# VH-VL binders against q8n945: the designs that were tried, part 3

Target 1, 189 residues: q8n945
Amino acid sequence: MGVSVDVHQVYKYPFEQVVASFLRKYPNPMDKNVISVKIMEEKRDESTGVIYRKRIAICQNVVPEILRKSLSTLVILCWKKVSILKVPNIQLEEESWLNPRERNMAIRSHCLTWTQYASMKEESVFRESMENPNWTEFIQRGRISITGVGFLNCVLETFASTFLRQGAQKGIRIMEMLLKEQCGAPLAE

## First folded at step 1 (VH-VL)

Design n10 (framework fv_nepuvibart)
Fold by ESMFold2-Fast, scan of step 1:
Parts: sequence; C-alpha cells; structure tokens
Structure n10 (fold): chain C 189 residues (1-189), chain A 119 residues (1-119), chain B 107 residues (1-107)
Amino acid sequence: as target 1 above (189 residues)
Amino acid sequence: QVQLVESGGGLVKPGGSLRLSCAASGFTFSDYYMSWIRQAPGKGLEWVSYISSSGSTIYYADSVKGRFTISRDNAKSSLYLQMNSLRAEDTAVYYCARDFLGYSYFDYWGQGTLVTVSS
Amino acid sequence: DIQMTQSPSSLSASVGDRVTITCQASQDISNYLNWYQQKPGKAPKLLIYYASNLETGVPSRFSGSGSGTDFTFTISGLQPEDIATYYCQQYDNLPWTFGGGTKVEIK
C-alpha cells in the first residue's frame, strides 16, 4: 500500500545550466523546510566521467502539521505513539549520478527517519530533451509507503499524496526561478 | 597525470589584443567546465570567466565583459581566452582551471601565463 | 557581488601550532565555500570544498567549518611545508569571488 506521484517538466535551458542550478537548489529561502545539506561522499569514475555524490539533507518534519490540519486532536493523540510524529526534523539521503558524456543525471533520495511506519523514496532524472538539445527534460517519481491498519491508513495516504505533490510543485518553482535568475531567459527553440 | 598548460602570455600595449591557450591532458576534457582565473602581481585571485563542458554556457566577470571571449575546442582538448582592448589593470598571471560540471570548485590548475599590459 | 572578507591578512606561527583563518561573506552563502593553498610561485591547490570536505590527497591536519556567513579554516599542527597564502572562495552565486588571502609564515 502506497502513494505514487509522477512529475514531468521541460526546462528550456541547456542540461549543464539545469544541473548547476539543481546542485545549488538547497538550502533555499523559498523552502525553509530544508534546513541544511551536507556532501557526505563524492566519487569520480575516470573511464566514464560519471560523478557519484551522496548528500544528507536535514528537513523539518511537516507530517504533524499536515495531520493537524485534517484531524481532530483526539485522533492525532492516537498517533503520538508513532515515533515519526514526534521527530522535529527528518534526514533525507540523496544519491546522484551525473553523466556529462550522455548529458543525463539520475537522482535517488530516501527518508532515513521514516522507517517504522512509513517510507519515502524519490527518483529523478534530468536529461537532454529529445525535441531540442538546448532543453532539459525532468522526470520525478515520488513514492510513500505506509504501514498501518484500518481507516487511519486511508487518511495517511491522502496526506502522503498532498505532501508529494506540494513538494514537487515547490521544487519546480524554485528551479524555474533559479534558472531565470542565474541563466537568463529560456531558449525558445 | 592530469595536466593543464597555459601559453600565449606576454607584453602588450594598452588597447592591444592577446590570445591565451590552455592545453589539457590526462582526463576527458569534454566532461568538464573550465575557468580562467587571474592574479595581479602581489594581489589575490580574481575569477574571470567560465565555459560549460559543451561550450553552450558562458559567463564573464563584469570587469572583462565585452572585451574577453572564452572558447574551447573539445576535439583538441584546448581552452582559449581572446583578450581585446587590454588595460593596465588586466596585468596578471592567468590560470586555466578545471571545474567538474557545476561543482564550482577548481581541483586542478595550470602553471599560469603572465600577461603584462604596459601603461 | 558577494564580498568575501578574510582575516587576518597575514600571520606568523611556530611549527606544531594550531592556525586559524576566518572568512566572512557579505550575505548567506550556505555551505558553498572552498579553501585553496597557494605556495610562492605556484598555482593554487584545492584543499577544502563545500565548507568542510577534505579534497583527496590533502593531509588531515587541514579542516574547514562554518555555514551561512562565517567560515573557519584550521591547520592543526602547522608544518614547514604549509607556508603559503590561503584563499576562501564562494560559489553560491556568480560571479565567483575570493577572499583577499591570508599569508601564513613560520617563525
């Protein structure tokens, strides 16, 4: 049982500019939920040119806020036994594989904190657009898996969907503003 | 094994032109962003320009914009800086430096080539 | 442009000393700061990237810390080969800007 949200966006900017903006996307004033990001590991493959990077992000745990908006105090109290609702911050591990030769970048992230009753994973790809080599295609697939029983599981799936969609939309807006600010106007063709 | 070798520096009069070259070896040149960074005698480092791995993205410091042109030839593993309308304040050692796609840190530098613009 | 203020401009220390250099950004640059070493007559060498990550092959006596606007570079147990000028560099926003440099000399 889980929730999945897919996002597809074309940025009318060259791959190199989009990747550069992504690597500097967080921390960002437009998303105060991301508190800090630290590079933990970095490896370069000399034969392929692929760079592997592992980053850990510390983010505000917004699940209690989302639940509070839709549920009564008594219902929320029943879920206070679940440790994920008591943690003020969550840790997100991000792995990326940048392939400059083929002009693509794969990104995988997962929540380290939500391991008892929920898990969150995201897979993203930036790649050169098939329509125009000066454009970049972005595909993101987010999935939240929830373990639970009865009627409350359905409510959590609704909130998980909202969380993934809001996160994706915020991410796209931040990228668009960074690209415009740092790289100028989009390329028409 | 990784080497960057600059050439083309020399003495030039104000208003003159000069073309710098940087020959790269020991790595896949076409995978890397490249920058020019300069250092005036006895002074600190000043970033001048960068060019993306494909050559499609270029940026210049305001002090050189409109006068300098960065370019690259991936088939020859070479980076270039065409300097026009040179001024006395352009006098510096010019370094070629490697930057891996958006990291914006310079892990390998050339030995530098001196450009002297006499007043 | 983001201005990088580095201090001190120069310092003298003895072999084995702990040396601290600071770098202050005119605005929040998160962790987007590198540290370089430049020995007399040589090109700069990357020592630290992303505020605190040690570049491959760099001795562990070098370290970096800080975030936002205030950054510190430390040499734990200064060695004779560490006499050099050290520079910080921000890469949060173009143009990339460097600090003024700190010349480290041995007494």
Scores: ipSAE 0.007, ipTM 0.480, lowest interface PAE 12.3, mean pLDDT 80

Design n15 (framework fv_nepuvibart)
Fold by ESMFold2-Fast, scan of step 1:
Structure n15 (fold): chain C 189 residues (1-189), chain A 122 residues (1-122), chain B 107 residues (1-107)
Amino acid sequence: as target 1 above (189 residues)
Amino acid sequence: QVQLVESGGGLVKPGGSLRLSCAASGFTFSDYYMSWIRQAPGKGLEWVSYISSSGSTIYYADSVKGRFTISRDNAKSSLYLQMNSLRAEDTAVYYCARTYEYTWSGDYFDYWGQGTLVTVSS
Amino acid sequence: DIQMTQSPSSLSASVGDRVTITCQASQDISNYLNWYQQKPGKAPKLLIYDASNLETGVPSRFSGSGSGTDFTFTISGLQPEDIATYYCQQYDNLPLTFGGGTKVEIK
């Protein structure tokens, strides 16, 4: 079983401004679910100019809040039987590859907390828009895949798409607010 | 251009230890996840372990967990597999493979070494 | 673990034939499947990634299709140099798992 959510967004701002805002996105008062972000590694490839960065994010586990809206006894029982889903915080690892010469950035995030039971992954690309070099295209895919048995499948299948969609929407809103605050009005065609 | 060369295989008795090495050249080793994949004589492929580009993320197949340790030295462009408490069922050709994972969706082995044979018998 | 069931385990065909190999995942893996070729005595070689994308330098007679749980690998116009064992591999979730392999021989 697997669920995926795709996002396509054009930010009418230059690539460099969008990347800078992304890297300053957290901590942010508009997303209280992300409680801390720490840079673990940063290195530059001298031949290509590519900058690799690894960050660890600690986030509040929102699965209990999503489930509280459900009246399903089966869903609640599945959640209660899998103690790992009840942890207070989720740890995410984010790797990014910024290519200033090509004006693109690839980002990969995955959940460390649920690794043995489920895979929660997100990939994102920022790149110069083909329509206008002063705009930035953002493409993102979130995916939750479930391995092994039993009780995780009923919980995650029921709520996975809502969980991913809410996260993506919140991320876009935060970026839009940061860009407007720090860079002014979007650039028209 | 891309080359992966395994070494360190050989005959070892059950309960013994062996360390495999993989020397990489022709690409920026520190940009890639690396994997070990094995193949028992006359059998199919079995993924053993992978290690992230920085070395911070490591995963093992259940069959080797607690006995094998994957590591890397980016300054030397080298990948290692420390194999402890070896069993007859670990007898296989061990391949070093470059794992293309620039994004989370790309987890394929685009280049493989020639393999090194590990035989566990008395 | 995600199980990959590959069929047939072996086949014999003539030069010029269309050869089809199938791979079935025990659960939905979207398009997160690769195909490899292993010639006798050699290391495997990547042919197809992401279910249908041909790796650079690989002849166009090789193709892949499918999504979800059912996948197909095809050789259109089998050549003598295609004698090999072919493997599918999923990367939707850890551990990474391979199919059992299909041995392709010439009649």
Scores: ipSAE 0.000, ipTM 0.482, lowest interface PAE 14.9, mean pLDDT 80

Design n16 (framework fv_nepuvibart)
Fold by ESMFold2-Fast, scan of step 1:
Structure n16 (fold): chain C 189 residues (1-189), chain A 122 residues (1-122), chain B 107 residues (1-107)
Amino acid sequence: as target 1 above (189 residues)
Amino acid sequence: QVQLVESGGGLVKPGGSLRLSCAASGFTFSDYYMSWIRQAPGKGLEWVSYISSSGSTIYYADSVKGRFTISRDNAKSSLYLQMNSLRAEDTAVYYCARHDYFWDTPYYFDYWGQGTLVTVSS
Amino acid sequence: DIQMTQSPSSLSASVGDRVTITCQASQDISNYLNWYQQKPGKAPKLLIYDASNLETGVPSRFSGSGSGTDFTFTISGLQPEDIATYYCQQYDNLPYTFGGGTKVEIK
């Protein structure tokens, strides 16, 4: 089954400002789990104007904290036996395609750590809003599924849904804060 | 511009086989999930099968499982549907369609081919 | 499988009218529903995706709304070129399923 979370947000700011804030979002004091973000690859297609970027984010492994919250001796003992879950950091790969001419941006992210036992994927789009060309629509789907760690599959997926929702809301708040600081008040209809 | 051109349709007897092709142009074929969708004469749309951008993930409608095989050749920008053990109820126009939204995720059919008619009779 | 029930099966309206078509899913599909237009002898064309988003190049008189199990598609100010059969389609779960279609004709 896995776990999925969908987000639909309208930022009352022009596309260019929203994209600029997104690209400058991390590192940020409001999200201590993101340790670093590095651009690995960047290409510009001269014909279409599309800009491709590949970034690697290094994040704190939150699995130990999630398991501690369970307060289950069985869960803790199982975690001790699964070395893949004990790594200090996880790596996320993000690919983005920014189309300045069409005023849209597609983003695809996935976890590079423990790929044999878990998948963590996120797909997002920023695009000019159909309601108002000075507003930006953001749509995102995050998915986490865990296999091959027995009883922990259900436990970790239960916490993963809460983690995804909280992460999405934190991301929205960070974006709103950055947009207000850099661009002023949201644009009314 | 994006184009999808189907071929390979025709008249075939029950129990026979046919292979459909879809030639794609105007976009990076290897980045997209692709589907086959059919429509019986005077009836509605029925999704048949999809294949992921790499070819690793494939799904079929129950009505065609075990009889149809979807495949792709990214080097040739081509999609295929091998149809075996054909039945009268497989008579339909077969459309090739591209999925788009988040690159490599099958959300909606943004472009369709013109269709190729398959008639199973006699 | 998720069943998509579309109503009405056909309708006749005058140029300039407001036309509404409904689509009901047998289970919650969130907003994972698309609308397509098919003119006689032609392939379907995407009009609306994710329940309410207008595809690029599609006239603004077309709109969609709804979430969960109940969805509506509206043509505000019907034009002669809008004569077609319209289909809803869910993509929340495999297999993808279409509504039965609504044939729109002009009186």
Scores: ipSAE 0.000, ipTM 0.441, lowest interface PAE 15.7, mean pLDDT 80

Design p01 (framework fv_patritumab)
Fold by ESMFold2-Fast, scan of step 1:
Structure p01 (fold): chain C 189 residues (1-189), chain A 119 residues (1-119), chain B 113 residues (1-113)
Amino acid sequence: as target 1 above (189 residues)
Amino acid sequence: QVQLQQWGAGLLKPSETLSLTCAVYGGSFSGYYWSWIRQPPGKGLEWIGEIYHSGSTNYNPSLKSRVTISVETSKNQFSLKLSSVTAADTAVYYCARDFYDLSGWFDYWGRGTLVTVSS
Amino acid sequence: DIEMTQSPDSLAVSLGERATINCRSSQSVLYSSNNKNYLAWYQQNPGQPPKLLIYWASTRESGVPDRFSGSGSGTDFTLTISSLQAEDVAVYYCQQYYSTPLTFGQGTKVEIK
């Protein structure tokens, strides 16, 4: 089995401002674990106006630091036995489809670093809120599937769940601060 | 704070190509469109075009046949080339940051470069 | 293209008095889905680049004095300086960012009477 975490957030800001903040999210002083983000490909579909981007993010591997603080013998033993967890950085590939005409944006990301033992995928959508067109709805689903480590699968799945939840919370906080910095106070009805 | 520094040749003869460069300091180059805007002496502002760090461009249709904007992402620089200049191209040229991923308002500007086209 | 027209071309106002500048777009710059007007205002002093004052028709840029305010919707917009100060002598431009090409008004020169 795998682990999944669902996020549903309403940003009380217009779609264009939220998308601009998302694309500027990194590098950010609030999250120094993101070392760099590089655009690998960008193209516009002339018939639909959809803007496609492929980005590669390089992030510091925080797993060793988190595991060193763990009191779990099984988690520590797994870190020592599974060499892949000791890599200095992780790479994430992100693809996005921005539709300016429909005022929505779809995003898909996956981890490139641990593909033989784990699959980490994330899908997100930004769209205008049905309750207020001046607000933006954000829906995100993260999924981690772990294979190939036997009896440690359940231990690693517990860690993965915590990792996804904490990452989502940090991401929301960064977005809220960027929106306040660049766009002012949130819009009320 | 974000700062835009611009440079390039200020005196041209008719038919030559104008070439200006803008460098970005103190902030992210990625995630923004970067524009060129000009202002003839004593007149208003005219948008020339914009570029994203990937090289994607949008140009003012009135200038599209003569204008090329390019990017050097490794240096956080973007450049303007305007071919076949005439006296009508005499202006102060500004580089500026577009707030939005899509064309928007301009929150940071370079100091301007005066380009004079005379025979 | 969206044409931006300002009025008046110039005005003279006494220190401490209200200055009003109008801007009209040839078509609506209001996006119905987000209810935002894609309209900005700039101040330009001689020999300097334009400085952003207002975006979204009425949102004041950080650091801009509260005597500056923007209003209007659709095609008709106004920049108001509630109490003119000596440093406000400048040329003011409106700009639409609803569609490309981005376009500016011709400018309004504000002078002290």
Scores: ipSAE 0.000, ipTM 0.437, lowest interface PAE 16.8, mean pLDDT 79

Design p02 (framework fv_patritumab)
Fold by ESMFold2-Fast, scan of step 1:
Structure p02 (fold): chain C 189 residues (1-189), chain A 120 residues (1-120), chain B 113 residues (1-113)
Amino acid sequence: as target 1 above (189 residues)
Amino acid sequence: QVQLQQWGAGLLKPSETLSLTCAVYGGSFSGYYWSWIRQPPGKGLEWIGEIYHSGSTNYNPSLKSRVTISVETSKNQFSLKLSSVTAADTAVYYCARGEYLWDSEGFDYWGRGTLVTVSS
Amino acid sequence: DIEMTQSPDSLAVSLGERATINCRSSQSVLYSSNNKNYLAWYQQNPGQPPKLLIYWASTRESGVPDRFSGSGSGTDFTLTISSLQAEDVAVYYCQQYYSYPLTFGQGTKVEIK
């Protein structure tokens, strides 16, 4: 139901460096689609020591550009019938739970803008690698679910998988550049 | 104000299980990690593990296969069990109060210590 | 594991003179997001449990005399006793609380010269 993309990446850097880089990831010149990221809530859980953080990202809506660049007349006609695709910006809510004692961080993100026709959700985990304790494992599952008019589902699902794959690759590339810039060369072993 | 009192068997034979208990008085038991730390005669300090009032534990990997820490929240007590002891486990064992790792201001309250001797 | 190494193993200082103890971590204990070093110092007298002196590398615990100070960042840390007194004869330990397992230095014995 819908489209999903799974990512498994090992960053050859210690957990604390990867988490710090992730929290500083945006804004970034490599991804001009992310306009701003603001911290809405930050709380420490007295019961667990877990640091909860809620951030709101404002991103440029690139769906109309992708649809307009299509050579398909059907795609253009479908775009005009869905007003939600015409909004200039998309809001993404990110919740994270950083567990400093266990050296892991869980992240959940979802789109606030497309609630009636499409939903986008991501779940991610950073944790110490089983392969090497100086490396950090990153696992992410992105999912786009499409509801509503049947012909629109056909159009949106065609682009959803490409959108998720391109987003994942860009995110990994940005993290690798940021880690190298701020933490130096990766650990070889 | 906050006081940690500890007790348990001080003399053990090789292969036996060490059992120590720590009771907390004069302060809140909830909201802190409670640790066991040991010190062999004439040597430095080794962290054994910690427990939260919920029963969540973290253990030193070097001892994980032999260590169990448990809580009795109704009594404000936590206990250490170390199985299959050898002469290398001879040490003074301390209980101590800690905060969360990234909120931690170190171990601010300690029990008096219990000398555990393993000999045959 | 983060390995903590102290130097020297023992130090003899005259009363009223400065004592300096060094501690090196095998990995940085500085957390970039809050700029805190997760490093503590303890004093231990014979037959007694350790007593917390310094936390966050440089913050003095309540009740600890002003002659004790901590400094350093990242991997290199120093405990300084500006004017050694007789009651300061003890073993001193550094400890990282940045990551599990929590680890201590091997200790530095401070004696009167």
Scores: ipSAE 0.000, ipTM 0.437, lowest interface PAE 17.3, mean pLDDT 78

Design p05 (framework fv_patritumab)
Fold by ESMFold2-Fast, scan of step 1:
Structure p05 (fold): chain C 189 residues (1-189), chain A 118 residues (1-118), chain B 113 residues (1-113)
Amino acid sequence: as target 1 above (189 residues)
Amino acid sequence: QVQLQQWGAGLLKPSETLSLTCAVYGGSFSGYYWSWIRQPPGKGLEWIGEIYHSGSTNYNPSLKSRVTISVETSKNQFSLKLSSVTAADTAVYYCARDWGYDSYFDLWGRGTLVTVSS
Amino acid sequence: DIEMTQSPDSLAVSLGERATINCRSSQSVLYSSNNKNYLAWYQQNPGQPPKLLIYWASTRESGVPDRFSGSGSGTDFTLTISSLQAEDVAVYYCQQYYSTPWTFGQGTKVEIK
């Protein structure tokens, strides 16, 4: 089975400002676990104007540190079963399709590091809010599934759920700070 | 319009490895997940796994130990290998496109019947 | 895993009459943040691959006749064919795409009475 974490956020800022803030989100002192983000590919479709970007993020793997601080029998068993997750860094591949004409942006990301026993996948969209064209709706779903570690799957998925939830909240916080710094106070209805 | 063409060996003996390939014509290969789905004769549909053009995969846990899906991006192709086949693997195998953000399947290959006998 | 259960297993309906197929998920497939149900319906004619009919529980795929409609939310869903035609003789499958692994119902065979 897998774990899913849902995010629905309305930024009270125009689409173009939200997208610009998203694209300059990292590196950021609020999230020191993101080591680097590099653009691997970028191309524009001449007929539609859609801009495709492929980025690779390298992030510090904090799972081993969390496990090391526990003294419980269950954590000892988890440590033994999930040695494959004890890599120093996690690589995330992000692909985005920015459609300036339609004023929406699609984003797909997934983990490159955990392929045999765990997967992490994320789908996101930025678009004009249906409530107000000067606001931007952000919808994101993160999924982590862990297989092949037997009865400890649920324990490991609890850690995965916490990781996704904390990551989502940190991402929202960073976006809010960037939008306030660059664009001023949120736009009221 | 966009079309999926699939091919591969249809007759196998127990313990052999099944190998099927799917090619995408008339549309973009990049930006989609591409899936394999099978259907034993007279039975329902079972999702096998999916692959992104970068090579990232997700597999059905029930088949994960025997399944490998790979891409050949230069040819807009992806392939399924299923090891250690048994009679229970006899099925029609379909390749399919996961549409957009959602993993419903809007485009399907014609299917390849794979028979494992002994 | 989310288990998908369809009822009935088979259904015989006269030409021009209404056919109703039910699908139940073992957990909700409604995503509260966007208020969408992650449920699709497929039609499979003998010897052919499945064809997408409905996604988001009620949105008809382009080119699908308006006699096909989907309804329901959360765990209980219905596919309705308002006036059965001869070409509608097929097996119908529901599918959830709320969480992996993607899972399908066992199928409902629709045939002419």
Scores: ipSAE 0.000, ipTM 0.483, lowest interface PAE 14.1, mean pLDDT 80

Design p06 (framework fv_patritumab)
Fold by ESMFold2-Fast, scan of step 1:
Structure p06 (fold): chain C 189 residues (1-189), chain A 120 residues (1-120), chain B 113 residues (1-113)
Amino acid sequence: as target 1 above (189 residues)
Amino acid sequence: QVQLQQWGAGLLKPSETLSLTCAVYGGSFSGYYWSWIRQPPGKGLEWIGEIYDSGSTNYNPSLKSRVTISVETSKNQFSLKLSSVTAADTAVYYCARESYYWSSDAFDIWGRGTLVTVSS
Amino acid sequence: DIEMTQSPDSLAVSLGERATINCRSSQSVLYSSDNKNYLAWYQQNPGQPPKLLIYWASTRESGVPDRFSGSGSGTDFTLTISSLQAEDVAVYYCQQYYSTPYTFGQGTKVEIK
């Protein structure tokens, strides 16, 4: 089985400001689960002007703590059989392709802590809004697949859905806060 | 059993706009990317673009200025519009589903194809 | 754009013999984070849409006979039909799905000698 959550958001700010805020998003007091973000690779294509970045984020693995508080003793006793529940931190690899000429940015994120029990992938796009060239459209799809953990499948799938949804909402709130602090009030229609 | 059914105008004159629709039956429309791919007679395959159920699109840069893909989620349909057609746009046009990442992430289900001929 | 090149353009093989088709990408389609090759193979019979045979370079799609196998990594890939059957007469395409625009090889036509 797998879980998929999609997000469609319009930021009433120009593309350049939204991208700049996204790149400055971490560290942030609203998201204590992100411990560090490091740029591993950055290059510019001379012919197209496209800027490629590879970043690695280290995040707290909050699954064990949430399950510890929510699950029965019998379920908790089975944790040691599921490798995803044993690791203290999750590593996420993010690749982005920023196209300043076309005013769009594609982002692909993948969980490096993948096991046969779980995988996580996100794809996102920022682009100039069709409604107003001074607005930016953000579209994201998150996918988590969980298999082979028996009676925990339903519990972990429910958590995965909640995690993706809450993560998306937190991300939107952080972006709105940063845009207000750096750029002032949103642009009118 | 998921099936894609496609329809639209088969005969066009140069400068007209091509319009094709693809409908999804027997399975979920949501959560997938849906693509258009074309094949000129006797030639290979060319990807045109993709759309997610939210309306998010990616287009082949070679066709970007002429292509619009749209979605009508209430009907489980997505559509292709290609403007300013020429004889070079004569091809069989296919709609296809992109599988989930944790499956194949490839085009696992295809429509039957619609032959579009552009002639004076 | 990632350019896909197949060889040969056409191939004549006797029934029961091995058929080998090669595919080369202009840049790597191996993603370091998941260690997957974003490469698929399709079979197209005359008058039919393409049919997915192989994904992730070497994983066989459900229902595809085990005589079909995919191999390779990075930029060099091979589709092998270990013992050609009459129904395998078709055009075969490789495809990268590493990045947009998704691109296909020019096709290899497989015929019986």
Scores: ipSAE 0.000, ipTM 0.444, lowest interface PAE 18.5, mean pLDDT 79

Design p07 (framework fv_patritumab)
Fold by ESMFold2-Fast, scan of step 1:
Structure p07 (fold): chain C 189 residues (1-189), chain A 121 residues (1-121), chain B 113 residues (1-113)
Amino acid sequence: as target 1 above (189 residues)
Amino acid sequence: QVQLQQWGAGLLKPSETLSLTCAVYGGSFSDYYWSWIRQPPGKGLEWIGEIYHSGSTNYNPSLKSRVTISVETSKNQFSLKLSSVTAADTAVYYCARGTYEYDSGPYFDYWGRGTLVTVSS
Amino acid sequence: DIEMTQSPDSLAVSLGERATINCRSSQSVLYSSNNKNYLAWYQQNPGQPPKLLIYWASTRESGVPDRFSGSGSGTDFTLTISSLQAEDVAVYYCQQYYSLPYTFGQGTKVEIK
């Protein structure tokens, strides 16, 4: 009924630099699916030091393009029938909890646009590496669940897997380029 | 000044695994993405995938189920493994440096000499 | 994927004359935020690897003769060789690096008349 993709990456940079690069990640031509990001809410907990942010991302809806590239006549015909799949953009809500004292950051994202047909969720963690305190561990799980679209459910789930995997790898590449540019060479092993 | 030297098996049978290695001399290894690109005889170029010295990879979706690129940073080397080869994988395989500045995808400024891989019988 | 289409497939030009090669992308490779076109051109001589000629659509790689120039923006790009020399007999490829996977045109073969 759904697809998930897991990512585990070590950035050989201090936690503070990785978080700063993550927050400056967009706009970026290597992730043209993200059109804009704006901060809706930001608050600091004085007792814990945790910084909460809520951001709204406007992203290109890639589902029509993925389905259009399908060679299946049935998939193409049914894509034209399901109007929600043809919206040009989708909105994603991102919530993050940055804990500077414990050197970790939790991130949760979900789709605001597709709630009738699909649930798109992503959970990510940046944390100080257990191997080296000057390195940062990144763990991400993306999940897409599709319901109420009949026989298209399994077809869309196949493309959703590809979408999540490619998005994750693109995100890692963008982060490595930003870290190199802003922070210099990665720290030694 | 920067030179990419590549080597590996040139003749394979269907279903075997292709293994190629590229070594980088005369320049920085950790500042670039390193790619594999192939060219079937008489045809155009197809990007296979790339790797950064951290081990982070991006693969062409058409090949990703069969491709693994790995890096040996202590030796300034990166390697391609392509599993379950068929005659369609017959090509000259190139390693290349993906030159990037902030916000660029790579254009390729240095290339290895190429390794002809033939998959037959 | 962004599809890259070159025209013509082959071109015969007399020595000293102008050669023009076109490249079209199925989607714009112009990033509006930095106003850069993510487009490169390569020259490939028989039996050799490709050699970078032009990047960012119009920036000539160091050591490339000034008879080579690139132009265009968005989806339509041109490589021009102002005065063809014998060593310019090669296949030329455009490449987009705007999005993954990176894709190349099918190639244009330049020959002497």
Scores: ipSAE 0.000, ipTM 0.452, lowest interface PAE 16.6, mean pLDDT 79

